# Designs tried in a protein design chat: VH-VL binders against Arf-GAP with Rho-GAP domain, ANK repeat and PH domain-containing protein 1 (ARAP1). Part 5

Target 1, 186 residues: Arf-GAP with Rho-GAP domain, ANK repeat and PH domain-containing protein 1 (ARAP1), of Homo sapiens (Human) (q96p48r954to1139)
Amino acid sequence: ASMGDTLSEQQLGDSDIPVIVYRCVDYITQCGLTSEGIYRKCGQTSKTQRLLESLRQDARSVHLKEGEQHVDDVSSALKRFLRDLPDGLFTRAQRLTWLEASEIEDEEEKVSRYRELLVRLPPVNRATVKALISHLYCVQCFSDTNQMNVHNLAIVFGPTLFQTDGQDYKAGRVVEDLINHYVVVF

## First folded at step 21 (VH-VL; from c5 with light chain H89Q)

Design d5
Fold by ESMFold2, fold request of step 25:
Order: structure tokens, then C-alpha cells, then sequence
Structure d5 (fold): chain C 186 residues (1-186), chain A 120 residues (1-120), chain B 107 residues (1-107)
């Protein structure tokens, strides 16, 4: 069944996390954390597209199999899903406010501002941000092996989550800040 | 109604190549998400997955048989073939083909199996 | 590779008995476990997928349970046609692997 393209129109789990996000995050957590360049490397275009099509059609029916689905195909499907969200993960209404918050000089004030902005997100968006940042925090914990530290992840996910062509360096700063302050923000 | 049937040589000499064909009906490998796999069972022993192929020609092989396996499909004939090179007595088994769906993982429809004996 | 162990290779039972067959994985397979029934001269039949989902057309006396590494197939009231060999199979990680089988025999 087609659920539409907005975040809230996706099949959801108990915590309001879209199943498509959960499936990808769970798979990469189980078998992708030690993969060199995870999220930086691109999967094969055709395999990524077919996987994304199946996940959009009926995410609950998709069961990823280690050895059949390459982690780079799964990571690319997740990135494409997030990049193509009509309103973006942080919403168009809040986009500039998030980017401005990244420029706050006082660290305690900045963290407090991020927490305020998180509570203003729609519930599904907030749950998805928490799940994704929690996952990226875990990915960087394996940076000795996978070579993806906080900065590298921010370069990938800044443009992806704020839907830029990489021209807005503040997008990467938001992602970097959220990962660095994961424990206190979430 | 899904139906699969294996055919093979019955008897193969050591070091030869074993060729098996799975003929099926009730589905097509032109249909998105369809796949066919091969599983074998030596006498009095358990089941061993060998290989499977999907509608988009993506293929997966059991690494324990290394590069001895080749799976292929002929979509217009509704057939999937398996070749096993350099056979030994250890390859004596009943060979099954079975349908599997992409991203589901289980084998929901099986053939009756065909016995292949490797003997001089 | 994930090893699947069915510690009981054969089991004797009578018609009407409640029968339990167990399967253990060498590591967590997160409920990605299937049960199959095999009778001589017949096609192998899928009974249970994803640990507990009953395949269409399978009698309701069959059920599956378990999680992590430990899984169980239960037949609530054994029928004459249920005497067969039962295999578990993980489909979590390639290569997909089967248990050695449990042959269910008439007493």
C-alpha cells in the first residue's frame, strides 16, 4: 500500500518512528557500524532505487538480509528518503531557526535552544530526529574502524537533512552539534 | 497454482559437472520480486542452501561450495538451472528447487526433489 | 556462519499428543526463523515463517514461538499425517542454514 511521501504519512512504529527509517537504521546498526566510509560511500543506483521503492510501497513487509543487501545500498536508500521529504526533516517552517541556533556562541544557551526547537517539531519529526541522531552517535563511536567521525557524518547529513546542495555550512554545524551533545539534548 | 519440478541426470561420475534444471509454473521471473533457489539434502542428513537467483538476475551462492556453483535463468522458458563443477561423492543428494520472494527470505513452494548420485 | 541446532534428532509420539520441537541458533537471529515439514516422496512444506506466523493452508494445531536464539514448533494435538521430519531455518544472514531435522515417529 502507498502511504504518500510526507514523514507523517509513512507507516509508523510504537514511538512514531517511520518503519522505513527504523528498518534502515536497524540494519546498519546490526551489520554496518564497522563498514569503512558508511554513509559517505554511495550504493549502486539500481539496487538503492529498488530497495527504496519497496520500502515506500510497504516498509513493514521488507526484511533486510545480511549478505543480500549491501550496507551502502541501505544507507543510500535512507539518505535518499530523507533528502526527498517534501517538507524536510526539520520542516521548512523551522529550517532557518535551526540554522540560526547553530551560530549561538554560548554552548549552554545553544543546547537549550536546540531542546526548545525539538519540542516544537511535529511528533513524528521529533522522534525521527532522535532516532537518527542516536544512530549517528553510535556510528561515530566506531570511527576508529569505519572512519566516520562526527565531522564526516555532519558533512553527509547536513545537506541531506536540510535539503541543501551543500551551500549552507550551518546545516552541517546543526548535525555536528546534535551528535556531540546527544546525551544532554536527548 | 505454484508448481516446481526438478530434473537432472540421476547419475554423474566424479569430476564431471552436474547440471540441474528447475521448471516452474504459476509465477514468472519477469515478475518483480520473484526468485528461485536450490537446496540439497544428502542421504539421512539435513538441508543445505546452495544458491538463489532473482528476477533481476541478482545471484547468491553458498560460500562453502566456493566457485563450483553457477545459477542461471531462462525467463521465457520458466526455467532456472544450476551447475556444480568437479563433483565428488559428497555431492550425492536429493536436489530441490524452491520459490522465494525478494526481501522475504523463506522458501514457500518446493519441488519434489531429484536424486543425484555421484559414483564411478 | 550461523549454526542451527535441533538437539533432538528423533521423537516418538502418539496421535493426540502435544509435541514440542526445539531449535537453537548460534547467535541471535531476531526471529528470522522458518519451520518446514518434510515427508518422503513429497515436496517440503513451509509451516511457519518469522518464528510465529502461520503459512496459509497450514492447520492451526501448528504454532511457533521464541526469540533471540531459542525457538519452538508446537503441534497441539498430533494427527496421523503429522509424522514427518521438521527443519528449522534461519534467514537472517547468508548463508541461510537449516537445523539437522527432528524426525517425528509413531509410537
Amino acid sequence: as target 1 above (186 residues)
Amino acid sequence: QVQLQESGPGLVKPSQTLSLTCSFSGFSLSTYGMGVGWIRQPSGKGLEWLAHIYWDDDKYYNPSLKSRLTISKDTSKNQVSLKITSVTAADTAVYFCAHRGWLTGYFDYWGQGTLVTVSS
Amino acid sequence: DIQMTQSTSSLSASVGDRVTITCRASQSIRSSLNWYQQKPGKAVKLLIYYASSLESGVPSRFSGSGSGTDYTLTISSLQQEDFATYFCQQDYRLPYTFGQGTKLEIK
Scores: ipSAE 0.651, ipTM 0.850, lowest interface PAE 1.3, mean pLDDT 91
Fold by OpenDDE, last read:
Structure d5 (fold): chain C 186 residues (1-186), chain A 120 residues (1-120), chain B 107 residues (1-107)
Amino acid sequence: as target 1 above (186 residues)
Amino acid sequence: QVQLQESGPGLVKPSQTLSLTCSFSGFSLSTYGMGVGWIRQPSGKGLEWLAHIYWDDDKYYNPSLKSRLTISKDTSKNQVSLKITSVTAADTAVYFCAHRGWLTGYFDYWGQGTLVTVSS
Amino acid sequence: DIQMTQSTSSLSASVGDRVTITCRASQSIRSSLNWYQQKPGKAVKLLIYYASSLESGVPSRFSGSGSGTDYTLTISSLQQEDFATYFCQQDYRLPYTFGQGTKLEIK
């Protein structure tokens, strides 16, 4: 895989999850869940760039070592990868429908709509969304320590996953809803 | 063929600075992913990782010795240097340098080691 | 720090024997374990990496296994040149640490 490749063109592991995503999520789960400001803090530009380039070239050959890779560099690499996806994680075609779903007032109707939209995603995208949201759900479980509650994570990942400038909070609301309703949506 | 060779003073007095040099061939620290590390072994004891450096000058030190260690590289000479300040008898050991890949994350080629004795 | 403990500091065996050396980590290292061979006057040699991957050029009689905290180096049929000291090393977390070594001697 190279820069500019689609999500489905990445090296895929079990359950159709890109290895690059799994490597980052796995590492952060191991040693970053209690890190203050995880996913909000930026890593060093040079380290993040080095890691991301290596992961894009051959994610299966990258072996992250605790204490050698800073969690903020890994989290920054993951966010950048997701933001740089040519079609976005939720696909360009379905982007607006996701944002519109966030405006549904009835919670049951909204959850039902999200389920429908997930089915419309390509298998790799759907698997990746599920894995990422599951991970973020775990991260927020430690919000008393890492200071990253659902809202703070949504502020970060809304613009990242929907490739927006963050001027409105619709993207954040989608992420927030998916985390809060993870059990019933997925 | 990858080869590494350590060189040192052989004998150092307490409180002085120990300077070690690793000369290598078969690879270059101008190449992406290449690294060199230092490991020591006191007589009759196990191995202890000291430090390693990568092609982009990224450096890592054993926390227990960090304040006394300085690792550096001279890419043009294919050399990596290690300095240990304020040495004591506890620093008497055979010192090894070894090639390390950033991606692989292990020491795949080693030198034969050089003995350093700290004594008055 | 992660402590690495090998099953024994010394073993006596004969040529042709099946030899097993175990290594235990004080916590899970998720297969980030390497095995090295040390002989006097020679460079330390990498035998196994990632717990079970055989380094290029190493005889197939050497093998590694294990997961979590417990790992094993096996020599299926000991040869004369295999009498040496063997070390395990975890590459999971800094600082990287080694076992105390196992000296394999002629019985």
Scores: ipSAE 0.875, ipTM 0.932, lowest interface PAE 0.6, mean pLDDT 96
Fold by OpenDDE, last read:
Structure d5 (fold): chain C 186 residues (1-186), chain A 120 residues (1-120), chain B 107 residues (1-107)
Amino acid sequence: as target 1 above (186 residues)
Amino acid sequence: QVQLQESGPGLVKPSQTLSLTCSFSGFSLSTYGMGVGWIRQPSGKGLEWLAHIYWDDDKYYNPSLKSRLTISKDTSKNQVSLKITSVTAADTAVYFCAHRGWLTGYFDYWGQGTLVTVSS
Amino acid sequence: DIQMTQSTSSLSASVGDRVTITCRASQSIRSSLNWYQQKPGKAVKLLIYYASSLESGVPSRFSGSGSGTDYTLTISSLQQEDFATYFCQQDYRLPYTFGQGTKLEIK
């Protein structure tokens, strides 16, 4: 795979999750959950670039070793990968409907709407969203240590997943909602 | 065919600096993903990882010896060097260099090793 | 640091025997385990990587298995050239560490 490939064109592992996403999430889960500012801090540009290029070339051949890869380089690679998706994680067609759903005031209605929208996503996208949100839910469980609560994670991943410049607060709200209601939405 | 060969002084006095050189062929440290590491083995004992270096000059050291270790590469000569300062009898060992892939993350080709004895 | 412990430091066997050497890590290393063969005066040889992958050129009588903390090297039918010292090594986390070695000798 290379830059410009769709999510479905990536090397896929079990449950239709791209191997590149799994490698990054798995590594961060192993050694990054208690890292202060995880996903907020930027990795070294050269290291992040090297890792991302290798993952895009052949994610299955990349073996990350604790102590050799800084967690911030891995997290930066993951964010960049997601940000650079041609159609975005929530697809170009469904992007606005997700943002609109965040405006629903009734919490039960909002959760129901998110469930409906998830069904509309391609299988690979749906699986990836579930895996990512599950991971972020785990990350925020250590917010007392890593300083990344749900809100802070939403600030980071809102613009990343919806490919915005951070001006649209609805993007962050979607991510925040999905993390907070992970158990009932997925 | 990948080949590695270690060279050293054979004998070093206590408190001196031990300098080792690994000469290799069959690969280049100008190639993406290539690396070389050092491992030592005291007589009758197990193996101990010391340090390794990659093509992009990324270096890693054993924390227990980091303050005394310096690894470097000369890509043009296909050589990797290791320096160990303030040596003692505990540093007497056979020293190996080995090829390490950044992607694979293991030592797949080894040299035959060179014996270094620390003695007054 | 992760400690690697092999089941025995020495083992006696005969040609044709099935030989098993075990290696235990002090914590899970998630199959980041390699097996090496060492003979006097020769370069150390990689046999198995990622717990169960056979290195190119290594005879099929060698195999690796295991997960979590426990791993095994098996020689299905021991040959004369297999008498040597075998080491396990974890590549899960720095610093990388080795087992103490198992010397396989002729009975």
Scores: ipSAE 0.866, ipTM 0.928, lowest interface PAE 0.6, mean pLDDT 96
Fold by OpenDDE, fold request of step 25:
Structure d5 (fold): chain C 186 residues (1-186), chain A 120 residues (1-120), chain B 107 residues (1-107)
Amino acid sequence: as target 1 above (186 residues)
Amino acid sequence: QVQLQESGPGLVKPSQTLSLTCSFSGFSLSTYGMGVGWIRQPSGKGLEWLAHIYWDDDKYYNPSLKSRLTISKDTSKNQVSLKITSVTAADTAVYFCAHRGWLTGYFDYWGQGTLVTVSS
Amino acid sequence: DIQMTQSTSSLSASVGDRVTITCRASQSIRSSLNWYQQKPGKAVKLLIYYASSLESGVPSRFSGSGSGTDYTLTISSLQQEDFATYFCQQDYRLPYTFGQGTKLEIK
């Protein structure tokens, strides 16, 4: 895969999750869950770029080593990858429907709506969203240590996943809702 | 064909600085993904990783020796150097350099090693 | 640091024998395990990487297996040139560490 490729054009692993996403999430799960400010802190630009370029070129050939790759470089690479997706993780076609769903006041109705919207995503996107939200749910479980509660993660990933540059607060709400309701939504 | 060859002083006095050089061929540290590391082996003992360096000058050190180690590269000469300061008898060992791929993450080609003895 | 412990420091065998050397890590290293062969006066040789991948040019009689904390190097039929010292090494986490080595000697 090359820069600018769609999510489905990436090297895919089991369960239709792009290997690049799996490598990053796996590494952070292994050694980054208790890292203060994980996903909020920025990695070194050069190392992040090096990693991202290598992952995009051939994710299967990249082997991350604890202590050699800083978790912030890996997290930055993941965020950048997701942000750079041509159609975004939730697709351009469905983006507004997701944001609108966040405005539903009734909690049960909102959860039901998110379930419906997930079914509408392409399989690779759906699998990736599930994997990412699952991972973020795990990250927030260590919020007392890493200082990344659901809200903080939503602030980071809302703009990243919806490519809004932080202008639309609804993007963060979607992410927050998905993390909070992970068990019932997925 | 990848080849590496270590060179050193053979004998070093305690408290002095040990300087080692790895000369290699078959690859270049101007090439993306290329790296060179140092590993040592005291007589009758196991191997100990010391440090390695990549093409982009990214450096890593064994924490137990970090304060005494300095690794550097000369891409134009196909050489990697390692300096160990304040040597003691515990630093007596055969010193190896080895090729390391950043992507692969292992040492796939090794030199034959050079013996360094620390003695007064 | 991750400690690597090989099953034995020395092993005697005969040509044609099936030889097995085990290596245990103090914690899971998720198959980030390499096997090396060392002979006096020769360059150390990589045999197996990622626990079970055979390095190019290495005879097929060599194989690696294992997961988690326990790994094995197997020589299906020992040859004369295989008498040497073998080391396992984890590259899961810095600092990278080696086993103490297993010297394979002729019986």
Scores: ipSAE 0.873, ipTM 0.931, lowest interface PAE 0.6, mean pLDDT 96

Design d5
Fold by OpenDDE, look of step 22:
Structure d5 (fold): chain C 186 residues (1-186), chain A 120 residues (1-120), chain B 107 residues (1-107)
Amino acid sequence: as target 1 above (186 residues)
Amino acid sequence: QVQLQESGPGLVKPSQTLSLTCSFSGFSLSTYGMGVGWIRQPSGKGLEWLAHIYWDDDKYYNPSLKSRLTISKDTSKNQVSLKITSVTAADTAVYFCAHRGWLTGYFDYWGQGTLVTVSS
Amino acid sequence: DIQMTQSTSSLSASVGDRVTITCRASQSIRSSLNWYQQKPGKAVKLLIYYASSLESGVPSRFSGSGSGTDYTLTISSLQQEDFATYFCQQDYRLPYTFGQGTKLEIK
């Protein structure tokens, strides 16, 4: 089992993205973009646990089936995986610098700062952040249907990605900024 | 070696309930990832998936027949049962049970099938 | 539901022939395609899974290929024991569905 392993110790795909992340994002892209409350709604505990454990053990051996795996179970598994990363997606060392960047008032300066910070991330982390934010950008494009706009996604993923208890609004702000400025930041 | 064997009544009258049993060996439904499914084949026709069940009692049904299907397992006996209510002539077929892995997602071992005829 | 269509219901061939059986899905199934062999009075046998992976114990003369909606089962050199009915099956989305089958007969 790979529980508690670092992001770089995961099974990696060709683009340095963990297979577990790719499997979940791919499935949700196929089956969940128009699902109301996607990423906000919780899956069934037992099914989410079953899926997450299997993905952590061997993500390459897991084959998700449309109609058999519920999108909320898959999204819950992805969130838990990201939340449980020992060093966090943005790394413990760089966590505060990311949060501080969100307080920059000048938008151009803020975007430039995010670009600098992305370069400081390990390659696997950087690739994963890019893939995730790209996916979330896609999800919010369907906000009229799924009710998950940029702000709602930021509320969910801020605490998840920065491993906070939801008390630090800056975490959500970072995620919101990255989604809103996806085209120019990445 | 994985083996499965279907058993059924052979003949059922219309409107009655068809009960089928799959007895298997070589694996256990107490084991993580294990599942058993039912597939049927009318004479001279293709195969139709009916239902399958996993070790944790997770169940899935063909939507076209869901209202008439009930799948269950007895782990202690290594058996999976399928009930079909309100049968008609359209339910005449050879019924197969097959092993299915949750991770792999295909039917890798099959029984030989049992013929069920619905006739008055 | 995803419809699976095998273009040929019956095919005649001789021992030693190269045989190809095709299967088409009504929509992309992203290589979630399995091939089965059926003989009268015997258990259905899995031959190929995930479009191109050979099941353990299956002779190497069997192979699978394809992507998207179109898939092919190939027998490089037909043997006497290969005369049977072959089915494709999509495992991409519920409900799982099968082709109508292709009966391979001796010429």
Scores: ipSAE 0.810, ipTM 0.908, lowest interface PAE 0.7, mean pLDDT 95
Fold by ESMFold2, last read:
Parts: structure tokens; C-alpha cells; sequence
Structure d5 (fold): chain C 186 residues (1-186), chain A 120 residues (1-120), chain B 107 residues (1-107)
């Protein structure tokens, strides 16, 4: 498990998405999209840690059961996995470039720059970004019920994906931009 | 080598508490991810899941028995116990214990069952 | 609660027959379905988990299939020792529930 912390060390599915990411996203898609505050609320620390440990050990063997695993424990496990990636989802090498792209004033130019940056990510990272942003787009589709609009999700996932303390507004802006422009970027 | 064995009173009078013990070998509830559950079968009827407990003391109960159930473990003795309060004739059944892995989701090893009759 | 329905309570077949037992869930259980065999005087035995995965030590004449709400257990060539009652069980959502059972009687 500790030896398998990097994105490339995870078990991968058919589309190069880590199974740990797929398991969490799939579960939240099935029973968490209408949960108030999904991704903003924290799960129980010990349950989140045990779930994450099992997923890191052998994600393929993990089968989440509605009524046994709380959606907030699963969402917290996913966020913790992403935050703890040694090189980060957007990689240390490209992190600054992604954050600087968020400052481009012309919206069409900014979207074009995000497309270019996506092509430059390693394949597993690119597939994971696409899967995660696609999922967050679906989550915000239920924002009238779950109270998680694009801005709320960006506040949560900006720091998580760029591994910041939450005080860097550029990280949130990247995430918000990617969700808002999901169709044309991906 | 996984083996489970149920033991119980055989006969219980209505309104009493039914106490069952599952003794097992070939695994331990000190081991991460191990669990034990209880399933019953009334005469001539199907199977009903009652409760299960995991190594970390997480417990799950069938809501149809509405807090009449208490499951507990004694890790040092390799035992899991189930209590059912205020029994009636409807609790007459064969009671099984079975191993269940956390996050795997099936009952892979079962005991042979013990008959409990609730009769005045 | 998810209701599991086995449409037949009893069926008869001869040794060598291909036998199919069906199970229907009241909603999609996404292949979280197990099959068990119960013989008088013996412990209940797990045959199939996750709809189609064969448990170790179970003869290859047993197979499982299905998805969504509809699942089947198939015995490709019935043997004398296969006289038993067969239960499906959903393991997708608490409370976990079983079908009422199908008793397989050898002609």
C-alpha cells in the first residue's frame, strides 16, 4: 500500500483510470449525487483511513456496499488519495503553468491553453483529470439538491488537486474553468 | 481449515432472551478485514440475514428485528455472540454463523447451524 | 429493501440435464449477487459470487450469469450430488436479502 502511492503505481482500468478513483467515483455516482454537501463534508477519520488503506492495497478487490460505507467516507478517501499523490495530479513540473493559464483574460485563449496543457500531461494523469472533471460536472448538475455548484466544487478540489493550503485562488479557478468548459476542453 | 460452529440453548421460552455463540477456527477477528455474520432459516422457509460484525467492531443489524439484536465478539476466544430479546414463536429457526470479508461482500464459509425452538 | 425473487420453488430434472435457476431483483444490483447451495445435514456452500465468479473448489459445471435485475445459475450436466436447494442473495445494499430458494429434485 505505501509502496503504491503514485498514480502510475495504482491498478488501472481499461481507460487508464486508476481503479481506486473509479471505485470512489462510481459509488458516489450511484448513491451520492443527491447528498447535501457531497465532497464538502468530511467523513469519519478512522473509517476514511481504513477505506483508503484497503483501496491502496488492492482496489480491484474492494466492493463498496450501500449502507455499510457512507458517501462522505468514500468522498474523503478519494480527496485524501488525490491530495497525497507525491507528484500531484497535474504534476510538479506543470503545476505553475496550469496556475498561470488561469490568469489569461481572453476566455477562448484560456480554453485553448488548457487543451494544450492536457495533451502534455502523462497519459494516466490526463485520463484521471478527464474522469474526475466529468464526474464533477455531473455532481454540479444536481446542485439544486446537493448544494454543490461549480464554485463550491472548485473551492474543495482546487487545493486538493494542486496540493495547496486553500489560499491560492488560481487553483480553484483552474478547476472551475475545466468544469465550466468541460464539453469544449474534453 | 476455516470452520465455524454454532451453539445455542435448543429450547427457549417466549419472552426470554435467546443467546447464540459462534466458535470459529482458521481465522481471527484480530486480522484486518475479517467479519462474522448470523443468518437464520425458519422451518420450511428461506434465509434471513440478521447481523454481522467486523474485526474493528463495526456492527450491522437487520432493521426488521428493530433493536432486539445485539452482536458482540470476543477476539481472544475466537467467538461471536448474538442475543435476541423477547423471543416469540416467529424466532424458531435454524441459526447459522458465517465468515464475511470486509469490502468483499459474500458469506464464504458457514457453520452447520443450530436449531432453536421457542415453545412454552 | 431489495426483494429477491426466484420464480420457481421446486423443479425436477434428470442426471445429465442442463438446469437453469433464475433470480430477479426488484432493482438493479449491479452484479452484486451470490448463489448458495443448501443440502440437508450439511453446511450452506457458496457457489458463485459477483454474479459469475466461481468459488474455489466448486465444480466447473456450475456457472452464473446476468446483470442488472436478472440473474441465472446454470448446472451444465446435473449430477446426483446436485440435489439441493439453491438461494440467490443480493449483496449490494443493506439489508442483504435472499431469494426464497429453488429446490432441485432429481427425477
Amino acid sequence: as target 1 above (186 residues)
Amino acid sequence: QVQLQESGPGLVKPSQTLSLTCSFSGFSLSTYGMGVGWIRQPSGKGLEWLAHIYWDDDKYYNPSLKSRLTISKDTSKNQVSLKITSVTAADTAVYFCAHRGWLTGYFDYWGQGTLVTVSS
Amino acid sequence: DIQMTQSTSSLSASVGDRVTITCRASQSIRSSLNWYQQKPGKAVKLLIYYASSLESGVPSRFSGSGSGTDYTLTISSLQQEDFATYFCQQDYRLPYTFGQGTKLEIK
Scores: ipSAE 0.657, ipTM 0.855, lowest interface PAE 1.3, mean pLDDT 91
Fold by ESMFold2, last read:
Structure d5 (fold): chain C 186 residues (1-186), chain A 120 residues (1-120), chain B 107 residues (1-107)
Amino acid sequence: as target 1 above (186 residues)
Amino acid sequence: QVQLQESGPGLVKPSQTLSLTCSFSGFSLSTYGMGVGWIRQPSGKGLEWLAHIYWDDDKYYNPSLKSRLTISKDTSKNQVSLKITSVTAADTAVYFCAHRGWLTGYFDYWGQGTLVTVSS
Amino acid sequence: DIQMTQSTSSLSASVGDRVTITCRASQSIRSSLNWYQQKPGKAVKLLIYYASSLESGVPSRFSGSGSGTDYTLTISSLQQEDFATYFCQQDYRLPYTFGQGTKLEIK
């Protein structure tokens, strides 16, 4: 087990977003938004591992170059980083509360509950959720080209962020709700 | 102490293959993240990136030379080679090799260059 | 391809002068901009990387600034050894490209 794997142990940018998250999100925003199947496709295992390893060692020293790094390797590195967080992005302590919030029938009440839950996250986690959901909102804006609508992204990121085996569609519902209501929630 | 040195034929005839060798010390291409690139400069003109190779054998080429380029490494000899096929007078230049770090991106150490003239 | 333009090809200055060399990219390169110094008969030397980071061993009179498409190399007090040709280079997107160079000459 490597020391410094938690979200709060990462190098942070000015907005308290981990540099590793910022690097990956920024790269995919600049050159990956039109890539068919972005986030659904897997990168090469060895290239993804080498990239993630370099990002974990010193994310500030990593500068991704268009034409050198494949977007699927970068997206896979980001997903693996998030999946491997010891406590998860939404934290294990709040996992059930987030999943239960997705079951609220009144849409306005559900949105209000998500806003309250976000405030209760540790600051780095909250900044990271906002940055990631903002990014996924941008990705779905290009769904005509990349084939990744809100539902498709939720299928990928629900299990990744809540660290499930993919059979709990409430995790996907949380991600879908956050993307659909991005402007109001954040 | 990083040092690089280019060697080449000096003079080559049109239509031949130009072969260049970069010999270096102070780093190894067995080391994670190390790379070597080739840049050329025609007389009185600017610099043109040609190709680079990393320790893991990933290779990148300037598309403007339309696959005339082949870069390769010999890790045990601390050498990187560049071949340019079907040369013309337009390939007359000083050729440099330079160190490049993977994911850092700039050329931080250069050789002094070797002049190659393409003439009949 | 990203075109790098150094609008001044030659610049005359005296020892002690403050000198500014400019570089423009044809599109944003997000500060992925390096500056190199070339002297006759010597290896090319990296001065500045990531637009503003000073390479180890480079005198502090050199500095870089800029963002987006517009970048500047500044020499705060010109020394005799600074007469050379200066190139900018983007390393944001393949193929990596250089400016045409600015030759700094003694008046």
Scores: ipSAE 0.663, ipTM 0.862, lowest interface PAE 1.3, mean pLDDT 91
Fold by ESMFold2, look of step 21:
Structure d5 (fold): chain C 186 residues (1-186), chain A 120 residues (1-120), chain B 107 residues (1-107)
Amino acid sequence: as target 1 above (186 residues)
Amino acid sequence: QVQLQESGPGLVKPSQTLSLTCSFSGFSLSTYGMGVGWIRQPSGKGLEWLAHIYWDDDKYYNPSLKSRLTISKDTSKNQVSLKITSVTAADTAVYFCAHRGWLTGYFDYWGQGTLVTVSS
Amino acid sequence: DIQMTQSTSSLSASVGDRVTITCRASQSIRSSLNWYQQKPGKAVKLLIYYASSLESGVPSRFSGSGSGTDYTLTISSLQQEDFATYFCQQDYRLPYTFGQGTKLEIK
């Protein structure tokens, strides 16, 4: 796959999740859950770019090795991939609707709205959101060690997933809500 | 088409520096994703990974020997070298170099090996 | 470090036999296991990578299986040229480590 390809144009794995996403998430799950500042810290620019280039060209051929790939380089490659998606993970068409849903005052109503919005995503996008939020839920379970609670992860992933400059607090709130309500939303 | 060949001193005295050269053809370390590693085998023993280097000059060393190892490349000559300082009899082995692709975990093409004996 | 153990140092077999060589890792290596063949006076040859993927040019009588900590190389019908020493190697975590080897000898 070329740089900037849509999710549907990626190599897909067993659960219809892009292999790029699976490779990075799996590596961080195995090697990075106790890493201080995981996802908040940036990897080395050149190493991150080279890794992302290889993943874009043939993600199935990439096998990450503990001790060769630094977890911050892998996490940065994943964030860059998500940031660069042409239509975004939540799609451009649904972006505003997702952001407005975060303003719903009644928590039960808000959760119901998120479930509804998830059904409307393209299947690959929906599977990818579930996999990513499931992973972030796991990351925050180790927050005493890695220092990345739900709020910290939301600050990082809000702008990344909604492709903003970090000025829209609603993007972070969506991510925070999805992590906090993972069991009932998914 | 890929071919690697090791060259070394044959004999080296204890406490001296062992220098090895891997000369290869059929690929270049100017090519994205290419790498070369060193593996040794003491007589009648198993294989031990020592170090490897990639086209972008990233280097990895076996931590048991890291303080004594230096790997380097000369891309224009299609060569990779390994130095082992302060050698002892425990460093007596056949030394192999092998091709390795970046982001793989295997050595797909090997040289024939060169015997190095450490003796006074 | 991840230790790789081949419990059998040598096996005797005849041409045509089905041969199984085992390898155990000291912890899960998530199928990141390679098999190599070494013959006297020859370069080492990669046979199997990622536990079960057959390297190009390797005869189909070779196969690999296993997961977690336990892995197996199988030769379905042994040929004269298959008498050699076989090593497993984990490629999950640095330092990459090899089993001690299993020498396959003629009965």
Scores: ipSAE 0.640, ipTM 0.856, lowest interface PAE 1.6, mean pLDDT 91

